# VH-VL binders against p38371: the designs that were tried, part 2

Target 1, 215 residues: p38371
Amino acid sequence: CNFEQPETNCFVQESPSWAVKYDVVDSPKDANGDECTTTAPLVELMGVYKYVNPETGAAQLALRPATLASRAIADTTTTSADQTSLGSLDTEPKDHGFCHANDFAPAFVNVAASDTAAANTIRYEFTNVRVYSAAVAPGTQFTGELKYTSNGCTSSYVMRAVWPPAPCDTASTEPAENCGVGSGLNPEFAVVCQPTSATGTTGYCVPAGDIPSFK

## First folded at step 1 (VH-VL)

Design b09 (framework fv_bebtelovimab)
Fold by ESMFold2-Fast, scan of step 1:
Structure b09 (fold): chain C 215 residues (1-215), chain A 125 residues (1-125), chain B 109 residues (1-109)
Amino acid sequence: as target 1 above (215 residues)
Amino acid sequence: QITLKESGPTLVKPTQTLTLTCTFSGFSLSTSGEGVGWLRQPPGKALEWLALIYWDNDKRYSPSLKSRLTISKDTSKNQVVLKMTNIDPVDTATYYCAHIKYYYGSGSYRGMDVWGQGTLVTVSS
Amino acid sequence: QSALTQPASVSGSPGQSITISCTATSSDVGGYNSVSWYQQHPGKAPKLMIFEVSHRPSGISNRFSGSKSGNTASLTISGLQAEDEADYYCSSYTSSTTYFGGGTKLTVL
C-alpha cells in the first residue's frame, strides 16, 4: 500500500472538484460549417488528479469533467477511464511559474437514445493546459483550451479553473455567498460568481481574469 | 498597431546613472503575457540583451550586468524604465526597447516582434 | 559571453540558398524551443523574421525558414535577393535569461 506519493516541483492541488469556467473562442459549428446551438457548460466541477511514476519521476495530470460523469448513467459503453482525460505534466515549473500539461487523451461519453433525444457522444479534448505553481498560489489555478463536441456541434473555449470549488449566488448581497470574504477562496484571488445557466443566479466562483487571476 | 519609443539623455558622464524610458502604445502591461525588453548595440558591435519585465512584474537581467541594472514599469503611463549605474565609456551604444509576449498556447515567447527606433547614448567626460 | 555561436559571415549569389547556424554552447542553454531570428540592416532596428524555431510572422517572405537539430538552430534563406544582405541574429529564451548570438553578416555577391 502506498502511504505517500513522490513529489515534483509542479504541485497540483488534487481534488474531486475544481470550478472550471469556459469562455468561447469559436462558436458551435456542425460538420458542414453551419451554426448550431449546443455549447459547453458555462461552469462545471472537474476532478483534478496527479500521478507520479515512482521509478521514473514522470508525472501525469488527469482531468475528469463532472458533466461526463453525470451523463454516464445513460451510457453502458464507456468507463470512468474514458470519462477522464489523461495527459503529461512537467516535473519542474517553466516560465512565469507555469507547469505545462500536454498530450491529453480525449474524454467522452456515449449517451443512449431516449424517447425525447437521439443518441449523442459528448467529447472533451484538452490542449495547452498550464497549472500555476508559483509559491504565492501553488497548484490552485490552471488554464487551458477545450474543444467540445455534443449533438454534432463542435466549439472551442479557453478554460480557467480554481480550487477550492466555492458555490455562489449572484443575487446574494452576503460577501461569503458571492465570492467575497468568507467564501473559502484566497482573498487575493480575483474571482467572480458564474451561474450554471444563463437565466439563473447560482453557480461557482471562477477566475475573473487570465491565470494567475489576482486582485 | 504596437509602437515603442526610447527617451533619455544622449550624453552621460562616467560614474553617473543612466535612466532610459520606453513609452509604448497598442498594448498594456496589465494584460496577461505582455512584456518589454531592453537591448543595446555599441557602434559596430553585436546586439546585447539587458533586461526584461513582464505584466506580472517578473524581471530578468543579463547576468554580466545584473548588479548595475534596474528595470521597472508604470502600467498606468505605459512606460518601462531602465536604470544603469556606474556608467563607463564602454556603455556607449544605441539602446532599444522592444515588445515581447509570452504565449500560453505554446508555453513560449515569440521573440521581440516590434522594436523602438533606438536612442544613441554617448558616455564621455 | 554569448551562449549561442553563429558564423561571423556567410555569402551567396542571387537565386541561391544559404543557411546560417546557431549553436548552443552548453546543455543548460541547448534545450530551447523559443528560438527567434532577426534581420538588421545598417542604421535600422532589428526585424523579427522567425519565432519558435520555425514559425514566420505575418508579412515575412516564405523564402525564410527555420529549423533545429539537437543544439543547433538554422535559418535558411532561399531564392537569395540583394535586399537580404544584412546582419542576422539568433536568440533563445530560458526561464531566467535571454541569449543573443554574435550575429552573422550575409553578403549577397
Scores: ipSAE 0.014, ipTM 0.521, lowest interface PAE 6.5, mean pLDDT 87

Design b10 (framework fv_bebtelovimab)
Fold by ESMFold2-Fast, scan of step 1:
Structure b10 (fold): chain C 215 residues (1-215), chain A 120 residues (1-120), chain B 109 residues (1-109)
Amino acid sequence: as target 1 above (215 residues)
Amino acid sequence: QITLKESGPTLVKPTQTLTLTCTFSGFSLRTSGVGVGWLRQPPGKALEWLALIYWDDEKRYSPSLKSRLTISKDTSKNQVVLKMTNIDPVDTATYYCAHRTYSGYPFDYWGQGTLVTVSS
Amino acid sequence: QSALTQPASVSGSPGQSITISCTATSSDVGGHNYVSWYQQHPGKAPKLMIFDVSYRPSGISNRFSGSKSGNTASLTISGLQAEDEADYYCSSYTSSSHVFGGGTKLTVL
């Protein structure tokens, strides 16, 4: 039987899905500085992965937005690597239990023109990503900043993310279906249901406050 | 367009070393997060993963076969090479190379496969 | 047995829906949420149909869907067509490893 000491103290829960909420900082503007309408999703799922080089101990964090994965159907020019943003990750927590991730490469897809829509590049640029890695909630919440470009509109956001992704419905009276007891989330987490559309009720449980988000 | 193609001997004798080459296009092993793996499938049997190499030369091997396998890359030639030592008739299989990333994409593009028969 | 258990065979008629299960009989390689499905026609390389439980790669028909409940992942094929007749493999994966199920032969009657 063998086991190895972890290469880093910055634990991150790897998963094909985390729930991520975006709160707008700068509203969408085009290249001329004029207002436009294309924004990042209200909430989406995101793949989160940690890579550690066992020879050097260097760590990297990979973020894969579900929006890019789903739009890849219309893209023949980018690869799965282009749809994933890769940055460096601290090997030990810094102040307040955070592991910082920096120097992210952009993630993007080039959507070809169709009969109903013009060609479009959707681009995610992540900065100032911080994963909360303290013992009380290791590697299951993070925050960061996003610059989002689509249809020539660029906007910026604060993102807050939590694992596991828990589906929810704001119209449900069942706690398990509205981010309460039985939802699958740590009961000490402060979470709220974020619908995927402005007019709908179904979405995902997301952090209710700044990271770390606790009751 | 991502394409991969396996090449190597189709007939090998027991105890020899099998060397297979994967030549690819449409991506680079200089790109962060990209990897290439080797898999095999004996006639009429299930798929088995053998080895994986990433852009930063990090290597992973099937635990049951690790002592017999060496994977390497030549990024300038767009090639990944697998060597398997001390081959046995039970190693008769179609061998595949395939593209992946370490970030939630499994093997998404595969070569056509090359059948390797080990005679006794 | 393999770490991932599939039925050896399933069958259906054109237009019907069928489901293929994949059950982890020990702790699977990636943990339980990294599941993909491959389709393989005789003499051909496997083709990725579903990854990360339920996502479809570019070019894969909406007739193919994936889901998971507990330790069992499922591939559902709706509106069966003759060309769906093939072997189907589930797999579980991490950044450092990959494990496949034993495969299921689908016959379209």
Scores: ipSAE 0.063, ipTM 0.649, lowest interface PAE 5.7, mean pLDDT 86

Design c01 (framework fv_cosibelimab)
Fold by ESMFold2-Fast, scan of step 1:
Structure c01 (fold): chain C 215 residues (1-215), chain A 121 residues (1-121), chain B 112 residues (1-112)
Amino acid sequence: as target 1 above (215 residues)
Amino acid sequence: EVQLVQSGAEVKKPGSSVKVSCKASGGTFSSYAISWVRQAPGQGLEWMGVIIPIFGTTNYAQKFQGRVTITADESTSTAYMELSSLRSEDTAVYYCARDRYYGSGSYFDYWGQGTLVTVSS
Amino acid sequence: NFMLTQPHSVSESPGKTVTISCTRSSGSIASYYVQWYQQRPGSAPTTVIYEDNQRPSGVPDRFSGSIDSSSNSASLTISGLKTEDEADYYCQSYDSSNHWVVFGGGTKLTVL
């Protein structure tokens, strides 16, 4: 039963949705090394799942970006497995509460042409993923790195993620709608509202600092 | 506090179209999806489709593809569901619901009050 | 796609406990979250359980949800039954392949 995960000390909160923030490390470049403009989202939702092989005890972590899941509607060539990045996962925490996940397979969709966009392949490559699994925040924050390719542009990011996903609005004075009391987040977490666009106010509550992110 | 307020009841003739509105207030319209769910008299809940403004997509249940169109106007925080080629079997209460769209899941945390659409000659 | 099967009706006395099952026909029940909605006559549905076992603010702790992978089912359990619990209850889950949302057929709870 994967919703409880009693067979491993690396607890991960399984959810079809976590809120993930991406901060750019290497700006977008095409195959020739020239600058281009296609980037990963500022923030998106991501499915996070854990599997344990009952015969071997080996653990795996699966990450499914909402960008890939949403674009699957326009894709007739990839499967949910292609749209999910599967990697290994430690069976017990290391390095002061972190469970390391490595060797992720790429996740991707082949987006068919639409009235608003040309055909495109969107590809996610995750590395150096670390889930914080300590008593004060058991499996509800993680960090890692992303190599993102779309429209022939490749860029890299540090990602920081939190569960539960809480929608927010930086223009709201209601604490529950701006990552405060009543948002559903652990009140000890240091979180901030990250808009989905540079000019908008609506988005998701994301970690405000390095993982683990606490007040 | 989130509220979804729907347009009033409608009586339509077979073969016509109906367009139901759903105005969101007290929350983050652009950060959530809006799903439409109907319920025929004495029957269960039936999902019709969703609009996901932050991801730029709509998706419709197979049964309604070709007859349903869901749109959104972010400037007025209003979603619309239009159903064409109406039949007597389309008589139902139509609900909009805020869908906490997770990319791989759906959870309807707030519902509109419902709009009764009656299809009769 | 898949189907969620619920019993048509359940009945129990005030103060007792009732359990409503929701069985998934294909794919694992544990692969996607299950929500539970309560609908009283003349009213819109309201959420009593989300993400398998979470309660929204204002829902009493008498309501609980669980998943059983061995039977491929989710369950809603209501303890300390009260007359105001009489309603139709619907489970709902999801399949990401086409953003497919499926509701169970609904269970009418009678408290007598």
Scores: ipSAE 0.006, ipTM 0.438, lowest interface PAE 14.5, mean pLDDT 83

Design c02 (framework fv_cosibelimab)
Fold by ESMFold2-Fast, scan of step 1:
Structure c02 (fold): chain C 215 residues (1-215), chain A 121 residues (1-121), chain B 112 residues (1-112)
Amino acid sequence: as target 1 above (215 residues)
Amino acid sequence: EVQLVQSGAEVKKPGSSVKVSCKASGGTFSTYAISWVRQAPGQGLEWMGVIIPILGIANYAQKFQGRVTITADESTSTAYMELSSLRSEDTAVYYCARGPYSSGWYRFDYWGQGTLVTVSS
Amino acid sequence: NFMLTQPHSVSESPGKTVTISCTRSSGSIASNYVQWYQQRPGSAPTTVIYEDDQRPSGVPDRFSGSIDSSSNSASLTISGLKTEDEADYYCQSYDSSNPYVVFGGGTKLTVL
């Protein structure tokens, strides 16, 4: 890899899949301020795309959560644009390698009623998104904040994301299956396996610490 | 892998409109950017416009603005290009071409086979 | 906004090397990526070079791209010429400040 020349622009690794971990900041509350139980996923895949606006020439960042994409197949009322959060993106890194993205539009789906649940709107509101775009890790880690609403419960999170997405199993002793050598991730990244459920062991490799997350 | 398959040849009268389709297979259609490029007989390539379905955005070359409309149906993974008020100068092979992601919409990695549109009276 | 100018035709013998230029009329050639497409008669274009110098999977390493800021030009170089390389070649770039796609006029390559 060429690390001799510094990044001079905000590069973001585009992909239909990054692995994103959500750490709770404010626990779920309903409209009356009472505690409730619906939370954002512990980890999920997310589509990440950089775009140059044809009207203004400004750079933009688009985030499409896998939760919205998967629920969208049963939703006839929202489009891919509604299910994708579009915000601005800096042209050049600031603060020692961070590209700031702001002014995200909400992304959402309207989930139809089922045998197990009433009709539900799932809504993602992203703020303070920062992509690390330095020579040592160009556009392959980011952090931000999420306000998540589902089943009338609103909660907030810090999100930390890494590319490429790597499936993992906390019960595996094979390094390639537990975010180690052979997993596909940059070996200098500090990553840990995050299961998709509180009771399971399979999930995705995610940043272990604050972005940028290095050993 | 990715393949773009276009609708068949059309013969149209001046003043009418034509709607050409481009069906994508392979990959995630909503994340593609689909451009339309035409080529008149014996001439070079000319860009007409692009649609980026994931962002709900379509943009057109100034020459075609007001006459061309590019749309996408994500449920069928199909992009459409409709050109109205046809003139004899619109006789050309029309290609769809894929940009792999929104930031790379202008680099074409796969092309459709082309659709010949003949405008004659 | 700008134009890309290519020679109308170029010819060379089998086994030799040919270079096709693509000159930008205004602004720097290095300010926006350049792609190269190959089009055989009766066929759709296919990509042989993207982002100045990258080869798609399946394109032989005889094909290479380069940028020369001093002449404000991009070049496609094909070494070890074969008869199947006969085609029209188009360069292409874009204007990021006024987003639209610009194609060169095309170069007819003949291998004799």
Scores: ipSAE 0.007, ipTM 0.510, lowest interface PAE 10.6, mean pLDDT 86

Design c03 (framework fv_cosibelimab)
Fold by ESMFold2-Fast, scan of step 1:
Structure c03 (fold): chain C 215 residues (1-215), chain A 123 residues (1-123), chain B 112 residues (1-112)
Amino acid sequence: as target 1 above (215 residues)
Amino acid sequence: EVQLVQSGAEVKKPGSSVKVSCKASGGTFSNYAISWVRQAPGQGLEWMGVIIPMFGTANYAQKFQGRVTITADESTSTAYMELSSLRSEDTAVYYCAREGYYDSSGYRYFDYWGQGTLVTVSS
Amino acid sequence: NFMLTQPHSVSESPGKTVTISCTRSSGSIARNYVQWYQQRPGSAPTTVIYEDNQRPSGVPDRFSGSIDSSSNSASLTISGLKTEDEADYYCQSYDSTNRGVVFGGGTKLTVL
C-alpha cells in the first residue's frame, strides 16, 4: 500500500482565514488599573496553521490576527514572525474531542506615529486554546482566551472561531447571506452573523454558543 | 482585579433554608460559570452544582438534587445558592468558585474562589 | 460516576521531594483533565496545577503534575519542600457522563 500514517491525531484546518469572535471578560484597564476605552475587534479574520516536527512528532499551532497584518503596513520593526503567535499543540485529543494548545508567544506590531495618531503597540496574548478535532467536525472550530493590549489599555476575552470564514449581513433576509442554508458553513453548526462594527450590519458568521457549537 | 465576594455567616434552624450570594467584579459575569463547593468542618471539598449565566442553565450534583437551587442575576453580577431542608450535617463553609474558562465540554478548573460563607445549622 | 482516591496524609522533610497520587476508580484518568488545589488552614483553595501539568503564573516550578495511564492515576510532585507547602491538596477532574465536577478526598501534607 501507498498508505502514510498521519503525523498527529489533532487535525486542524489550515487556512489564511478563520472567523474569530471576541466576547469581553475583563473590560479595558490601563497600567494604573483605571478604565480606558480601547478594545479588541468584535470579529476578525485569523490565519491558522499547524506545524509538525518530522523528527520528534511535536506539534505547534500558529495564530495570525488580521488586525496585526493590516496595521503592520505602518511598522518596519516587526516581522511576520512577530505578528504570529506560536504555541504547542497536543498530538492526541482529550475526552470530548479537544486538542489543547499552550505556551503561546505574544504576537504584536509597533505602529508608527502618523499625522492623525500617536505611536502604538498592539499585542495579542493567547491562552487556553482548544481545537475541536472529533470526527463530526475535525479541526473546524476552536476556542480560547485573549489578553489584548492597545493604546495602553489591557482587556481580556473569550474567543470562538469557525472555518470557513463566511461573510454575512444581519439586514439580509436571504439565508445564504445571514449564516443560514447556502452560506458555505456546515448546516449542523450553530452560527450567527457578527457585524464588524457596532453601527453596521455586515460581518462574518461566528459560533453562536460554546465550542463545539452545534444546532 | 477579579474578585468573588460572598455574603456573611448564617446561623439557621433545622428544616429552614439558607441563601448565600456571590458577587463577581472585574470581569464579564456572563462569560464564566460559577460553581458552589462546600466543606464541612475537618472534611474535604464537595461540589454542589454550577450555573452558566450566559445560557441560564444550572447543573447539580446528584446528592443535592431537589434541595439546592443555583441562580444568577446578570444585572448585579451575582450568583446565589439556596439550600433547603437544612440538617446539622449541612453545617459547612460554602464557597463560590469561577470556572476560569468554560468551553461546554471537559475544561473545568477554578481560577478564583470566594472567601467562603460559614453556615451553621444548630440543633 | 467515578471516585478519585488520594492518600489521607503524606509527610517529608524540608528540601526533599514528595509525590501525591490521585487514582480514578472507573474510566481512564487520561479521558478528562486533572487539576490540583492547595488549601492552607482558614483559607480558600488556590490552583497549583491545571490541565494535568500546567502551572499558573506565580506558582513555583517546584510544583509539577503528571498522568500515568498504566496506574490510572494523576500525580502532584513537589520538589525542594518548604514549610509553607504544608497544606491540604485536592485533585479534581470532570465526569462527562453526569456533567459534574469530582474532587479527590484530599491529602494532608506535613513538612517535618
Scores: ipSAE 0.005, ipTM 0.471, lowest interface PAE 13.8, mean pLDDT 84

Design c04 (framework fv_cosibelimab)
Fold by ESMFold2-Fast, scan of step 1:
Structure c04 (fold): chain C 215 residues (1-215), chain A 123 residues (1-123), chain B 112 residues (1-112)
Amino acid sequence: as target 1 above (215 residues)
Amino acid sequence: EVQLVQSGAEVKKPGSSVKVSCKASGGTFRSYAISWVRQAPGQGLEWMGVIIPIYGTANYAQKFQGRVTITADESTSTAYMELSSLRSEDTAVYYCARSRGYSYGYHYYMDVWGQGTLVTVSS
Amino acid sequence: NFMLTQPHSVSESPGKTVTISCTRSSGSIGSNYVQWYQQRPGSAPTTVIYENNQRPSGVPDRFSGSIDSSSNSASLTISGLKTEDEADYYCQSYDSSTYHVVFGGGTKLTVL
């Protein structure tokens, strides 16, 4: 038989872009344990890729934050491999349709000094990544945790992600521009527009609730 | 870093109610669930329930359904556990704990614990 | 709900290895993750293992967790035993069908 089904029951929608929202768990602290201000983005795009070893059947999940990709132009020391976090991935879903991804290598970029900022290393450490792979939404939502370090500040987050990425504007009354009908998202998904800045209105549609996020 | 600070010890009469608070500092309160676990003197850990602020829901152990209420106030980053119709066997240390994994397969990993609140029920 | 059964107590000499079992009464042990907590007298519990076999930062690598489907049990193994390891150890899992967290009865570890 010739079936074009996933080689494993842990399907992941591969894409150069998913929309990821970060909610703070532990506020930024420097190496001395003192408060500082540098945080992860409110929302960003993320590359998501699945690799399967054809000889062993072992699967891996790769996460590439757009923040690292965009800062790579100012970096002469890291490669796309360093800017991509690679972890293991289950071949079968566990509890409630989740495929677990673990043992992620850190992803990072070394940003060169500029006229306005000193040299800086931006580092992403992912843990407890869980891709929802049940039949109603195969591989189009995931959750996990992030430890983010930048400007000597380390903070931690819960992340919730959805595919496809859909740009949005909280000020728009057009449903297609505010995570509704015509946005490109599965209409059963519970999503809200997350602006890229605290004071702006333009951003990306992200899960409104815990994963899996449905109406 | 997230820290959970609980209210102080209480002495209550049988038939009364007690309300214990658990204040979270650091992080976004809405990003995690808070479980309540008690331990009677010399006994093991007993789960009472959990509140999941992002869902706006609470789940309770069958033993405590009808007399326990767990609530959360996101504006003050505080969770509360109220236990009514107190009996002498409710004498215990009550812990709040930050719980992970409710969306990862519902395993409720408890990674940060409060210091505990001793509730003594005696006549 | 299912029950998680642990031995009441275990003891071993310093430098040796000890294993504490946690047996599930119904349903497969591998159906839900198992956590392990350490509690010293007068203190709140702390996590030594989460999700069957993962260690939190700061927990030494001599602590390990495993699942044995044939005996329907999870195990906590502590190698190179130290006096500071004396504590009560609790396993914990989750019953997805009833939305109920389940703790084992606890095991008192004595290092002597």
Scores: ipSAE 0.006, ipTM 0.472, lowest interface PAE 11.6, mean pLDDT 85

Design c05 (framework fv_cosibelimab)
Fold by ESMFold2-Fast, scan of step 1:
Structure c05 (fold): chain C 215 residues (1-215), chain A 120 residues (1-120), chain B 112 residues (1-112)
Amino acid sequence: as target 1 above (215 residues)
Amino acid sequence: EVQLVQSGAEVKKPGSSVKVSCKASGGTFSSYTISWVRQAPGQGLEWMGVIIPILGRANYAQKFQGRVTITADESTSTAYMELSSLRSEDTAVYYCARDKGWELPYFDYWGQGTLVTVSS
Amino acid sequence: NFMLTQPHSVSESPGKTVTISCTRSSGSIASHYVQWYQQRPGSAPTTVIYEDYQRPSGVPDRFSGSIDSSSNSASLTISGLKTEDEADYYCQSYDSSNQGWVFGGGTKLTVL
C-alpha cells in the first residue's frame, strides 16, 4: 500500500532565523495561581536546526529562541545547549503532511541579579511542534505550543512560524516592507506584519492564520 | 472559546435528502478541517468525509461516495453535509468535528449532534 | 484500506487498571498517529489521548496511551478506575490511501 511509502520526507529549512508569533492561550499566573504581568514576546526570531544521527537515522529538531540567545550574555551558569530546545522529529510526514516533533527538553537561561532586577530564569517548554512538510512549501512553516516562564510568571501560547524571516513595518505603503510582493516570502503564503511591541509598527512577517497559512 | 453548533433534528422519508449544518464560532473557519461522523443507535462511530477549506477539497469514505456531499461557506463559518437517497439504515446521530487539519490533526471539538430519522 | 479492531467490552472494579487494545489489520500501527475518544451516554465524544500518548489539558494522568509494533496495536490504559470513566472508547487513525479517518469499533467500559 502506497501509504507505507510517503511522497515527501521531513524536510525542515534550517536557518539561524525564522519569525515566530505567539498567541496567548493561558494568561500569566504565578506559582499560587495569581495574575502577573511577564509574557512571551509578541514575535521573535528563532534558530531552527535538524540533526540526523548517522548511525541510527534518528532525527532531531532544535529550536533556539532569540530571547534566550540575547540574555545568554548575562548568564554564567547555562550553555548554548541549555538555551536550545532539542526534541525528536519524524523521519516521514504523518497526518496531513506534518512532521511531528516531540519530547523537547526545556530551553532556558539563568540571569543573575543586578542593581535593577532580581535574579530570573527564562524558560521555554515546547510541545506539539508540527512542521508542514507536504509538497507545497515543505519545511517553511511550523506550529506548536509554548509554556513560557519568566519572573515567576507562567503563561501558554500557540506559536506559528515562517521562513524566511522578513522584517516589516505596518506603517509602510511599500509592499516589500509590509509582507507583500518583494518581501522575500513565498507569494502564496498568507502573512501579516506583527510588530515587536503593542505600540510600535516594526516587526516581522508571520503567518496570518493556522499552519499551513496560504492565500 | 470554540463551539460547533449543529442544526436541529430531522425526520425524512426514504428516498429523500437531508442537509445538516455545522456553524463554527471562535477561531478562523477557513483554517479548520471539518469532518462528518455518524452513529446509528447503539452502534459505533463511522467517518463519512471531510472538507478541507484551505485546500479547496472534500474527501469521502468509499461507503458514502456518490450519496454524500460536504461543503463549506466561509462567509458564514458553516459546513454542510448533504446525504441523498436516504434509507432506514441512515437513521443516526450525525456529528461534525473540527480537526485543525494541518495544525493539530485530531478532533479537538465536536458538535452536539443532529438526529436524522428516516421512516416511512 | 485497513480496519481498527477493539474488544467489544471490558470491565473492572473501581481503583483497578484496565487496558483497551486497538489492532490495525494491515500496514503498521506506527505509520500514523492514534487518537482515543471517550463517549458517555447521550454526549458527543471527547478526546482523552491524541498522537499515541499525548493528553489534552484537563484529562487526568491516569489515562495513558502506548503503541506496540510487535502486535500492531495501540493501547489505552486507565488506572485508578472511577465510576465516571464508564463510557465507550474509540481509537482512530488516519488512512492516507483514502485521505480520511478510520475509527475502531468501540469498547464499552463497565466499572463495577
Scores: ipSAE 0.000, ipTM 0.480, lowest interface PAE 13.7, mean pLDDT 85

Design c06 (framework fv_cosibelimab)
Fold by ESMFold2-Fast, scan of step 1:
Structure c06 (fold): chain C 215 residues (1-215), chain A 121 residues (1-121), chain B 112 residues (1-112)
Amino acid sequence: as target 1 above (215 residues)
Amino acid sequence: EVQLVQSGAEVKKPGSSVKVSCKASGDTFSSYAISWVRQAPGQGLEWMGVIIPIFDTANYAQKFQGRVTITADESTSTAYMELSSLRSEDTAVYYCARGTRYSGYDWFDPWGQGTLVTVSS
Amino acid sequence: NFMLTQPHSVSESPGKTVTISCTRSSGSIASKYVQWYQQRPGSAPTTVIYEDNQRPSGVPDRFSGSIDSSSNSASLTISGLKTEDEADYYCQSYDSSIHYVVFGGGTKLTVL
């Protein structure tokens, strides 16, 4: 029996918070194919975790959207496991430094009806997730695709994520408050402030380009 | 700064059960593993088990398996440790402690202040 | 399942250096990270070393950790001993990838 924990070369920075930006690919449509208005967030925080089975060496990646976690307070039917999407993860980087993660289970929450809103199921389905795990940026950026369903509207996105999460304000002229020097991010990363709402200025620093996003 | 605040001291009869609470300061509670560690008077630290909220999974030390249950309530950011069939040897300070990672290479930071459980007839 | 063995007590004078060992009974000490906790009387433990040799913010550089694969042990070294270092010290490691935690028996450090 070998008691050593298998090490993988697919390092992932584990954290309860990464900043994730969603760029729309397919606009929201209902079950009849008609346009509707409910979209995924412009940006949100996401828990990112890696599990390695010590007996087999198989690796898994877990993604937990903050939107599901926050809505869980109004849900008595789903568990933390339902709100976390678990997929497989490569043990070795391929394709120029990328570790692929596949076969994600859906993550979802059943939001109970309130005085102001009908009951609603919010569902995340992740595919084609790739973590950049090279020496210059070990496991601190990833990309993937999201199918998002809420209020009967389904839409699709490309997601780009970075660690650490850094709050920002597009109205600030201070570099540390607008994804520049002193923000906490690697200065070689190409990042931009993404507000949490279309009309606001506060949000999180997110990758500005395709992953890996460098200057 | 995340803090863990535990429930107050308890005095219990042999054969009864005790349920100790551990409240975390933040809404990221469900992302961290919470372990329970006890310390009998004049003795060392003894790990009892862990709850991993993101997977709704708990693991227990073999010595306590069948007597201990660790649960978490995400809505109140509170972890619980319930120990049944109490004996005088269960008199100890019970600590909750937060893991820093999910993967199992965690250290504990922060620790709760401890809850003294006294089992006496 | 394995045990982590520490000496029950160590003693040294102020200003001197002390080393506390933590020996793993089976499997490699290097297979999992080792942490060290300090516990003063009446207090919860605090971390003085994590991931074999890292210091948390606020812990003096007098504290250091090391791994010796040949003796299958980890060591906590405290240099320039001060009376406030008097405490119980515990090493800790893992037996599985999902938080199966093992503590050493603890070492009482006396500074006099």
Scores: ipSAE 0.005, ipTM 0.442, lowest interface PAE 14.4, mean pLDDT 84

